VHH binders against Protein DOG1-like 4 (DOGL4). Designs and how they scored, part 88

Target 1, 232 residues: Protein DOG1-like 4 (DOGL4), of Arabidopsis thaliana (Mouse-ear cress) (q84jc2)
Amino acid sequence: MSKMRNLVEEKFLEFYESWVIQLELYLHQLLIAHNNNTMSETELRHLISKLTTHHKAYYTAKWAAIREDVLAFFGSVWLNPLENACSWLTGWKPSMVFRMVDRLRKSRVVLVEAQVKKLEELRVKTKFDEQKIEREMERYQVAMADRKMVELARLGCHVGGESVMVVEAAVRGLSMGLEKMVKAADCVRLKTLKGILDILTPPQCVEFLAAAATFQVQLRRWGNRRHYVTHS

## First folded at step 9 (VHH)

Design g91 (framework vhh_6qgx_2)
Fold by ESMFold2-Fast, scan of step 9:
Structure g91 (fold): chain B 232 residues (1-232), chain A 123 residues (1-123)
Amino acid sequence: as target 1 above (232 residues)
Amino acid sequence: QVQLVESGGGLVQAGGSLRLSCAASGRTFSSYHMAWFRRAPGKEREFVAAISWSGGSTFYTDSVKGRFTISRDHAKNTVSLQMNSLRPEDTAVYYCAADTEFYLPVSGEYDYWGQGTRVTVSA
């Protein structure tokens, strides 16, 4: 059985592996900062900035890759099956980060009333944007089915190389539509992350980012253990 | 597929330098991501440094960043760890690790491991 990856998949797999290594290193720094009261506010802001830059680097690389092959991100080869099963439109579901925010309300770092109010407003906005994208995906799937049916019907009554060009144009159109939707979802992710970090104090940001990175790392660990036990 | 043999360990004074080498045997060594881990007496194994299969990306734990340099030589089938400005806290058994994928590389999930080489840094 041929399980060859295309060039986009190979390049992004190498990028993602490196990106996850750096995320684990940042997680170590976040956990040290969280457990020690020795870092200044300036040092904490610098660490938060490193994580923010790291996440922005991911989306920069992702958007370059989806321009070439957006389908590589639906069932990604750089993710294990558990990570893929937990994906929503090629990434984490935006509303899920508020589960991590809820843990901050139970932590020893106290959220003030004004922060709680702003976080709830952001949660409502994020859920609304998320649902809007889900409806767009449903409409896209309907349009995709219509295009494929029309193309299939045309191929049945077509002769020669004209059908190849028409199919190629249709496939490009479908990919462009998916790229637009993936970018829209990623914009909601980035706005949600920025919104949370803008509301939280530096120590709270460190705790939140540590929780998020821990979840990413643990999900990868659980999926890899399952994979090695089952397939190795 | 891959067998790893470490060398270069020994006794050195604080502020000194050591170069650890890991020799790999196997057809696809250049396709493997490589890492160095260490385990101090009475402690768990700790990530030190990693290098991608292409050599284009390197990663270090904070405590060694700027002091240690990881490199690889595809012609010699080796990965090396240059350790400068050594501290007593660097005393440990150092392990070479290899995998075709970076699955939790800092957490130590690698398919192939060497037997380790001992590094002792005197005060």
Scores: ipSAE 0.012, ipTM 0.433, lowest interface PAE 8.8, mean pLDDT 82

Design g92 (framework vhh_6qgx_2)
Fold by ESMFold2-Fast, scan of step 9:
Structure g92 (fold): chain B 232 residues (1-232), chain A 123 residues (1-123)
Amino acid sequence: as target 1 above (232 residues)
Amino acid sequence: QVQLVESGGGLVQAGGSLRLSCAASGRTFSSYHMAWFRRAPGKEREFVAAISWSGGSTFYTDSVKGRFTISRDHAKNTVSLQMNSLRPEDTAVYYCAAGSEFYIPTPEEYDYWGQGTRVTVSA
């Protein structure tokens, strides 16, 4: 679509570009830490804290932006088409991070039985929270397609004044509903990330965060290559 | 350790295009952020473009944004700079640089440098 970017989109694009550059810098530091056995547990925890703070900064900026325009996050202009295609409610699907955990189990990382049990419990809980949000999204989509809402939208095209005000109020309500659902999904993301980091040791956390950041960075790289091939 | 060798410079008329290449030493190449800098006669080195160690992020100075494209090929250990719509102001010696710590447009943060390749854009 040939729509001009609004102010929210312009501000978040600038933020996101800087945020991704910093993520790649942190990923580089994680990979150095993984290969360097001279780092103390305190130093590893500090690095993990920097990544955690970086992700929290993303959600702080995102929630400020969605208060102004939640729709900017559905089909985001700062993401390539592949990144957008892989999104679940404007971000990563929470249960997908357990695939990164499975990757750790197949590497040199040895998870003790107690960790495996806690990770499985967290996986089940995360999947439950995910399904609850999916049901709410389904109810939202049905409400948007309700005959009453469709009729109000139709009337807004033919009658000004009072009908326009009623339609605007309905659209505002729909946007607030989307904002609430996106925040709920983001809360599950943050809760899942924290849960995994709480179960893993600091060296395992570094490996997990490196795997997750590598996937995010490579997805952006793959999408940028495919976009060039598709549109050249 | 990284050795960098630039190529592709030459004389081109305004509005023309050139592709610069930087060949890097093998195994260590993929661990470095890569950048192109340029130095015009009588001026200091200025940042042109950078690409992260993974290839996932690129950064350009405003004067070349939309005209230049930086890319890297991990299989060939090369970094390329495609320069389109060249202007006389783009005349400079272009340097390839590699840095291990920071992805910033400051020459002092880069550990390894090539010898440079000359680009001359006639009016």
Scores: ipSAE 0.000, ipTM 0.157, lowest interface PAE 19.1, mean pLDDT 80

Design g93 (framework vhh_6qgx_2)
Fold by ESMFold2-Fast, scan of step 9:
Structure g93 (fold): chain B 232 residues (1-232), chain A 123 residues (1-123)
Amino acid sequence: as target 1 above (232 residues)
Amino acid sequence: QVQLVESGGGLVQAGGSLRLSCAASGRTFSSYHMAWFRRAPGKEREFVAAISWSGGSTFYTDSVKGRFTISRDHAKNTVSLQMNSLRPEDTAVYYCAAHDEFYLTSASEYDYWGQGTRVTVSA
């Protein structure tokens, strides 16, 4: 039997594999919608809603998992090495999605000036929120190297009575701090996605979501190919 | 994973009607396009009809256009094939199939299949 920590990893691995398969199915539907100029606005909005719900389901499952074991998300076993190398605080870097938005400038449907202005305002706000979280993570890392924390770590080398309680309390505090930062980063991700979708028309939303899903799927395929080549 | 179970087959006279149903289970039903195929004695599986994940788009093989109607019920996770003005050449085992791409007419392209339901049309 695996300890609780390993069970959280196994459970999320199972969830994530299924979640990615469903994302690939949605990607196919997005590509069909993008190439089919006869789809109604109602059908496009329904498809966008399915993608939005799918992403929200990911964060619901993630937040339940990090409550149990936040460290599982740093160097995740369900991600290949390339996916892990490209991660920023356990997920995609929010400002990166604006590179996907830039593809819409070359699309058949041109962004109007009002949309460009709102997207630029959202880009600036997203970058500001990213920098705020990066400063919080720096403060966390500095606190980890503090003399008091080093002393608590040394105490952990002597497994005995009440000294174990002090070490356990410190470790709990560290995990809670990481959980708070990961949730803050995820909130910026969700806010950025919602903001973009609120600014774009349904056909533009389909293009944007298709570009984002394509990148996510291809990054996984590129990383998996490297693993096979390396181990062959 | 999608599991498909067909029902509604039987014996009918030429000119009659039958309604086939396909019950789908699994979390991906709402994301799949659904299709009906048939296999006549001594022949390979042939495409009959398809419906998109939203139900907004349908496609039919020429021999059944105007006679058959495909529909889906998202609340019940079912796909139905209403077959009107049946002909002896419609005699076959009918299968439902699921795929993430629309307009696929080759049986070899589908990964999810039901067991089939038999339709016999007498002259």
Scores: ipSAE 0.000, ipTM 0.088, lowest interface PAE 20.8, mean pLDDT 80

Design g94 (from u3 with E101Q T106E S107D A108S D109S E110Q; framework vhh_6qgx_2)
Fold by ESMFold2-Fast, scan of step 9:
Structure g94 (fold): chain B 232 residues (1-232), chain A 124 residues (1-124)
Amino acid sequence: as target 1 above (232 residues)
Amino acid sequence: QVQLVESGGGLVQAGGSLRLSCAASGRTFSSYHMAWFRRAPGKEREFVAAISWSGGSTFYTDSVKGRFTISRDHAKNTVSLQMNSLRPEDTAVYYCAAGSQFYLPEDSSQYDYWGQGTRVTVSA
């Protein structure tokens, strides 16, 4: 009696596993570039472009999948429980990346005054967009509760198979609203990532992307090991 | 560039075990993901297993999950396929493959370099 997967879940699981393999390959290249300082500015820009394209490919695939079944992204089967626990609206919380930028500053990143000002402006804008989405989600949840109450009241007045049609309509409405909210959150994620990369120099971008990819890869590994017993 | 040489093939009885090895030469092995494919007589090449450049991710075709294990050793510049509970249906020539980037590890077109193959025969 294992949980069955639908077609959308199976297809996205296959995509995501391959996407993570490619992320590990890019992380390797980022770490070589960062540790050995062996690449020209043109080569660093090309590597940054590959990472940017890779992240855009994820959102292209995700948006195609949520159009078919957005609920697959709430409690995703391709993510372990730790990854799911750290999720905000089916992905990373946009404001989180600024904590990572702050940690990099303490590690060896020398930022000029103009970069600091632009990053703070982006931080404020990102938090504002994030809060706007949270308020819209709250309003959506209230509206859905009210609609569910209306549907339940209608079921009390209609005895028989009409209940099936009412439930189907409610589920479609829920899914469409969630799709809109998830896409809005993803747009903030992409805008925040692009904004940071536009402000940083190529070497700083490599350090930032390496830190982000390392965190993502390690979070996945930590979560996957929770059921294993060591022989030590 | 990478050159691949497979070894470890042979004749084994059903229910037995066999370990295949792929030795890679070239300065780029550590940045390549690796895979095993097989081809039975009169059939097309099919995916068996893949391992990422770091060793952190592994992929298997459904028919070998739980029976085969892919691993790599960066120090020895090798990738291995441990095959347990072998079946007559596993009889094939096994090929090692290396690729620099991919989104579908089962797709043979993702791989840039291929070995010549090693023969595995599983008797009833």
Scores: ipSAE 0.000, ipTM 0.118, lowest interface PAE 18.7, mean pLDDT 80

Design g95 (from u3 with G99K S100D F102L Y103W S107T A108E D109E E110G; framework vhh_6qgx_2)
Fold by OpenDDE, second read of step 10:
Formats: C-alpha cells, sequence, structure tokens
Structure g95 (fold): chain B 232 residues (1-232), chain A 124 residues (1-124)
C-alpha cells in the first residue's frame, strides 16, 4: 500500500532525488581527482567548494522544509528503511564521520601527528555536543508526556470541534521543539564537517569527501535493493 | 548582520611594519572564516590572507608569504594582519572579510561581509 504523502514530503522527495543524483556525479569527480593526483591545489579547492556548496543547498532546502513540517523528516519518506534506521535526528550522526577519517590513515593519504591530534580533539568535542543534544531530546521527550498531553491523547479520539483546535495547537508546540532539536543537530553536523575540512589538506579533503559520499550512496543502494524501494 | 571595522593603517617606510586589526560585531564570530583583501590604486581587489574559524588553517597570497601573518582572537572578536618587511607594492586599501562556510574560501566571492577598509601606504 502506498503511504499518503503531504505536500512537504512530496516536494522534498523530488528535491532529494535530484540532489542525490548530483552527489553521485560529484563522487565520480572526487574519485577521479583522488586516483590520478593530476589536479592542482586550485582545482582541488574548486572541487571541494562545489561539494560544500552542494551540502549547503541540502541544508537550505531542509531548513525551509522543516519550517513548514518538521514531522516529515521523522518519517523521511524519501529514505529507505535502512537509511532511516541509520539516521540520528533526521540525518547522519556527526561522530560517525571520524571512522571515515580513520580510513585516511590507512590509505595513501598520510596524516601528520599534529593533524591526528586535532582530529582527536574534534572527535571528543563532537561527541560531547552529540551527548548534549541527546540529553535535551531526552528531556523533551519526557516533558511531552505531561498531564496535558496525556489528557489530550485521551480526548483526541472522541472529541470534535474545540478539542481539535487544542490538539492542533499542542502538536504545533511539539513541532517547534522538534525543529529546534533538528537544527541543533544540523549545527553539530556542519561544525564537524567544517572542523574536519579545516584540519585536512585539499587532497585529504577530497579523499574524505569521497569516502563520505561513497558511504551515503552505497547505503542508499543497499537499502533500495533490500526493500525494492522505488522513488519518483 | 556582521559589521567589520578595520584599523591600523597608515604611512610607513619600505622595510617597516604595520599591524592591522579588524573588529567584528556579533556573537557568532567564532564560526566565521576571516580574511584580508587589498585594493591597490588602479587595480582590482585581491586576496591577501585568510584564517579558518578555528585558527587552525591559514592561507596567504604568494607575494606576502613569509612577511605577513594573519591571526585571530576569539575573546576579542578580532582578526589581525601583522605586516613585516613592507614594500611599496603593498600600498593599498586593506579590507577585512568574513564568511560562515564549510570550506575556507580564498576568493572575494566566498565572503559575505566586508569592512570599509584601512589605507596602507608604503613609501620608498
Amino acid sequence: as target 1 above (232 residues)
Amino acid sequence: QVQLVESGGGLVQAGGSLRLSCAASGRTFSSYHMAWFRRAPGKEREFVAAISWSGGSTFYTDSVKGRFTISRDHAKNTVSLQMNSLRPEDTAVYYCAAKDELWLPTTEEGYDYWGQGTRVTVSA
């Protein structure tokens, strides 16, 4: 059975499908750049800039969409079940990317000791920020089950008119809180990426971004094969 | 929404030194990449130096490498440019710029906020 989608879901689905296609194209360019080592530093920086701009576009679209309906991102109909299962607050978990950084240490890209130290510091900080957000989410989730919400939950099934308005207001309030948490999580993601790109050289950035994009693309492919998900 | 104010410009003899400072407004200074640009008379504005939001990365145009040093103070919301061994060709209006972006930009188009500039004149 096809799940009914609201307008926000439909629009973002369309956006995301196009965005992923473009990501795959960039991934191809990153892989070429990494494997051939023929690009100048300027060219590498330009490629990195394209990728960062692409990611910026995603968050721009996301933030516009969550203002309309943040709840759409907690279902994320544009993702397959595997992608959804791996999601942390509507996206990738920031601390996860350090495993991709570890891959750099095993590749042709050599990290100097100073970089390793900085990356470790960033990892610790990122983990701390994640935990902080998780604590806030916990508090939020506990708070939402207050007396008022419980009462509304009970009445919402049987009462019309005025009660519907009260329920809608309550849901809006909850949505605002969720939006705040999602934005906070996104900030940690962006800060983490910014930090990593700051520590790495342009060639290392290319390798890292290639690894990240590969993971994202493969996760989607694996999930689609398993669940026969068709988008569009 | 970020205001930048440059200071420290002036007249200096060749071989001399100047320290430029840029004060940024707002509470989000720590998230911004900062840069210095300059515009010489009759020329286009050019990149001079940039420093990442964390201060961990710096970039310089080739002509100033070894002579100029960019730094930032998060506590004071300032970015500085120490200019040593100044040359007449360093004469320009120097601009401070800021950007909240993932990658540290080294082009003018990469920055969103600009100061009014401070004039540096190096005499022969």
Scores: ipSAE 0.193, ipTM 0.611, lowest interface PAE 2.0, mean pLDDT 88
Fold by ESMFold2-Fast, scan of step 9:
Structure g95 (fold): chain B 232 residues (1-232), chain A 124 residues (1-124)
Amino acid sequence: as target 1 above (232 residues)
Amino acid sequence: QVQLVESGGGLVQAGGSLRLSCAASGRTFSSYHMAWFRRAPGKEREFVAAISWSGGSTFYTDSVKGRFTISRDHAKNTVSLQMNSLRPEDTAVYYCAAKDELWLPTTEEGYDYWGQGTRVTVSA
């Protein structure tokens, strides 16, 4: 089956724009909940559930898209240059969310010692998983460069049915390897988020999710408002 | 794949106790949140209690809070519901459910796996 060039980019751009609009609406609800101590635990849990379902929907859509064209996620057209510059393997760096968790210690609802201990254990595990992926990506990039150079040396400017098919097969193989690395990174992201939410109380989850969404929305706004000078 | 099998249901008098057990088989159990739902005759399924994948978080519906205790044993791949101070209103078929989610769900919607149910009858 043939895949169309840039079709994945167009479809995901449309998805992402609507996903961000919905994230901003949820952020508004989270901020109201955070500043309002009258919401029941059931109401808070329902709001947290909506946010986590929304995040999972992002990864469901992303994994469908990278199966078709993983390269679309390296230098994504639906992200501004600032968002792209802050990306680690096509998304947020898992260990960075612990900086947001650290701010919860200054919140109206303070973390108890048992929670702090569990969060530190999770942070260490997350950094370990993160480093493992970084080492695998480094090895992949080195191997990719070596393989690509050999392929370019062999095939050069030669165009022909067999030559084209061999290059296409090699590119598909490289893309499949990259897809596995991106999915591995996303699994660490989801595992980290799942772990944090399990440790926190519902009011603390609301505060954490509000902080994370605020950062994501503000980073996008800063990048979109900023006028960049391009040097050719 | 995860398969859920409930046990421990039966007939008990008001004020009595029952312990329900849900045995899960499969390699994905450790990442799943587990919950108990119940369905009284002529009613839809309602949430009773849930426990997170790690066992660190639990949530109960108000009507059972303080009377029911949910727990899990990762080594045995089981989740249990200890039901104390039972009332006639607790009469229902109790279902074990499992869901792989980022957050511990409290609604029936979207649960991935369900058991066949075990009947609990509380006589007056």
Scores: ipSAE 0.495, ipTM 0.788, lowest interface PAE 2.4, mean pLDDT 84

Design g96 (from u3 with S100Y A108R E110D; framework vhh_6qgx_2)
Fold by ESMFold2-Fast, scan of step 9:
Structure g96 (fold): chain B 232 residues (1-232), chain A 124 residues (1-124)
Amino acid sequence: as target 1 above (232 residues)
Amino acid sequence: QVQLVESGGGLVQAGGSLRLSCAASGRTFSSYHMAWFRRAPGKEREFVAAISWSGGSTFYTDSVKGRFTISRDHAKNTVSLQMNSLRPEDTAVYYCAAGYEFYLPTSRDDYDYWGQGTRVTVSA
């Protein structure tokens, strides 16, 4: 119900604030590793593993939360308005991370031909999966409008207990559909992230993860410094 | 840098087939993603098909799926579009396009280089 929604929002807000603080610490460690070329491959792999585990922890918490209240992730209270404005299906747009990969190509980090080939194949696959999800979301939004119209028509008939049961079933169906779509989008995100890390060497992984974390942290800082003004 | 030259356009009857070819000049051809777009009379350019720089991924607009096949030949620096079961609605000027970065294969904005176009007319 609405009481469960409030608890989900509060619990995830507490989780997310801690998660971001930990991300900032890992970013600090990634930047030190990037600037210090004396770290062993084992040490770099350990740091990369920490970041991978950290991102997995986010999705574990998110999927538990959306199971209770998926709507909490549309216009999230733990994100500032700028972060919410840049969101695609409750998170980062999968193809966006290839802009960070392109930065590696233009930096002092050298990508060999075999890596470039695999990254481009992954980029194309990611865009294809992303487009499929976008089409499903558009179809879902149209279906939601039709279903809501039917629901409102039934409520206008004052059908008592029968009406309540129909409304509850419709709301449950809508929530389950959104959960499925959000999880599908998150699976594309995780596949894309894993795919990139599997192709890159440990030093390249550190640069990529540092670029991604830097963007996320800076976006939050930019949004927090802005005044959000609307005509009241 | 790459320059694109299209060929293979012409007049064909409905139900017929036609093969378009795009020849690319420059040693960086293998680093570019390739696509075909078309513009029907009085319309804007629309996506038809795309192939990744490695040839490992292909994309098609729904109206041509199963009828058109895009392919590339790295040895000849060419990309081809085999068009089967042609319809009057396929009448358009077809453009070859090359892009270095693939964010959205169906978007014109992803392509940096364009050919001059080759005309395809499908009669009823």
Scores: ipSAE 0.000, ipTM 0.122, lowest interface PAE 18.5, mean pLDDT 82

Design g97 (from u3 with G99T S100G F102I T106S S107L A108E D109S; framework vhh_6qgx_2)
Fold by ESMFold2-Fast, scan of step 9:
Structure g97 (fold): chain B 232 residues (1-232), chain A 124 residues (1-124)
Amino acid sequence: as target 1 above (232 residues)
Amino acid sequence: QVQLVESGGGLVQAGGSLRLSCAASGRTFSSYHMAWFRRAPGKEREFVAAISWSGGSTFYTDSVKGRFTISRDHAKNTVSLQMNSLRPEDTAVYYCAATGEIYLPSLESEYDYWGQGTRVTVSA
């Protein structure tokens, strides 16, 4: 039996709901660690490692799902409308991470000059990588308007078994192109996150991760609250 | 205050190569992001390539990817653009640009300092 897009959506919806619940539990632990001076550096590193593993688990599940149906990640059913409106290529925009770093700089925790320079270098690198991907997306959109693709779309409204086969093959090719772009964007996200964590001290990492998780959780709650008022 | 001076332009046959250089004066070169823009006769300036202050990140416009390479020499305070497999469409005046802060490397308005330009002519 063939797998359908709704099956991929159902499986990832179940995964994502559980993943978000666990993120909220980790956020609670991060906030306790931030407000409590009793945790050792080893304990802080262990907590940071749990968050890093949790984010890696998300991308492992996502890449398995997009291999089956990448289109499920454009306008995802497991995200509310606000979360979908804030998406850049099926996820957070990598440079947004530096806004969380700027929030950390406004706290009582002081970044040393060497950290500031490394973060600025990483910010510029991230911006360059984002522009490369955005140009790839523009190239993809131009290819969608290609004469052959327009002709295949026209043939899609014409009866014929062989015509249907040709259209299906073209759609599979388009999905592979989108999968490649989404994975490229996710690689920039992971490299940016790892880069930030490599530059920061363990207490700074805890504060950064708490800020990032708080943003994700609050954005979801805000969007769900609005939707609940109008539909439930 | 940074002054930029381009060199290396000239006439070359299609399929040929040229190396452009941009010499920067002042102690702040190592803190500046650098770019090359070009302007064909009767057209506006367009982005070609950019390199971060550390040299660790580069960005190219699609039409030159794989053909042009941007690099920098911190000891000589220079940025270079190696242009290979040149096409008649590459004919333009090439400008070096610099800025201390960058958000969109391909956006002309991001750059605070500009050179006078060096002319590149590729024969058909």
Scores: ipSAE 0.000, ipTM 0.227, lowest interface PAE 16.6, mean pLDDT 82

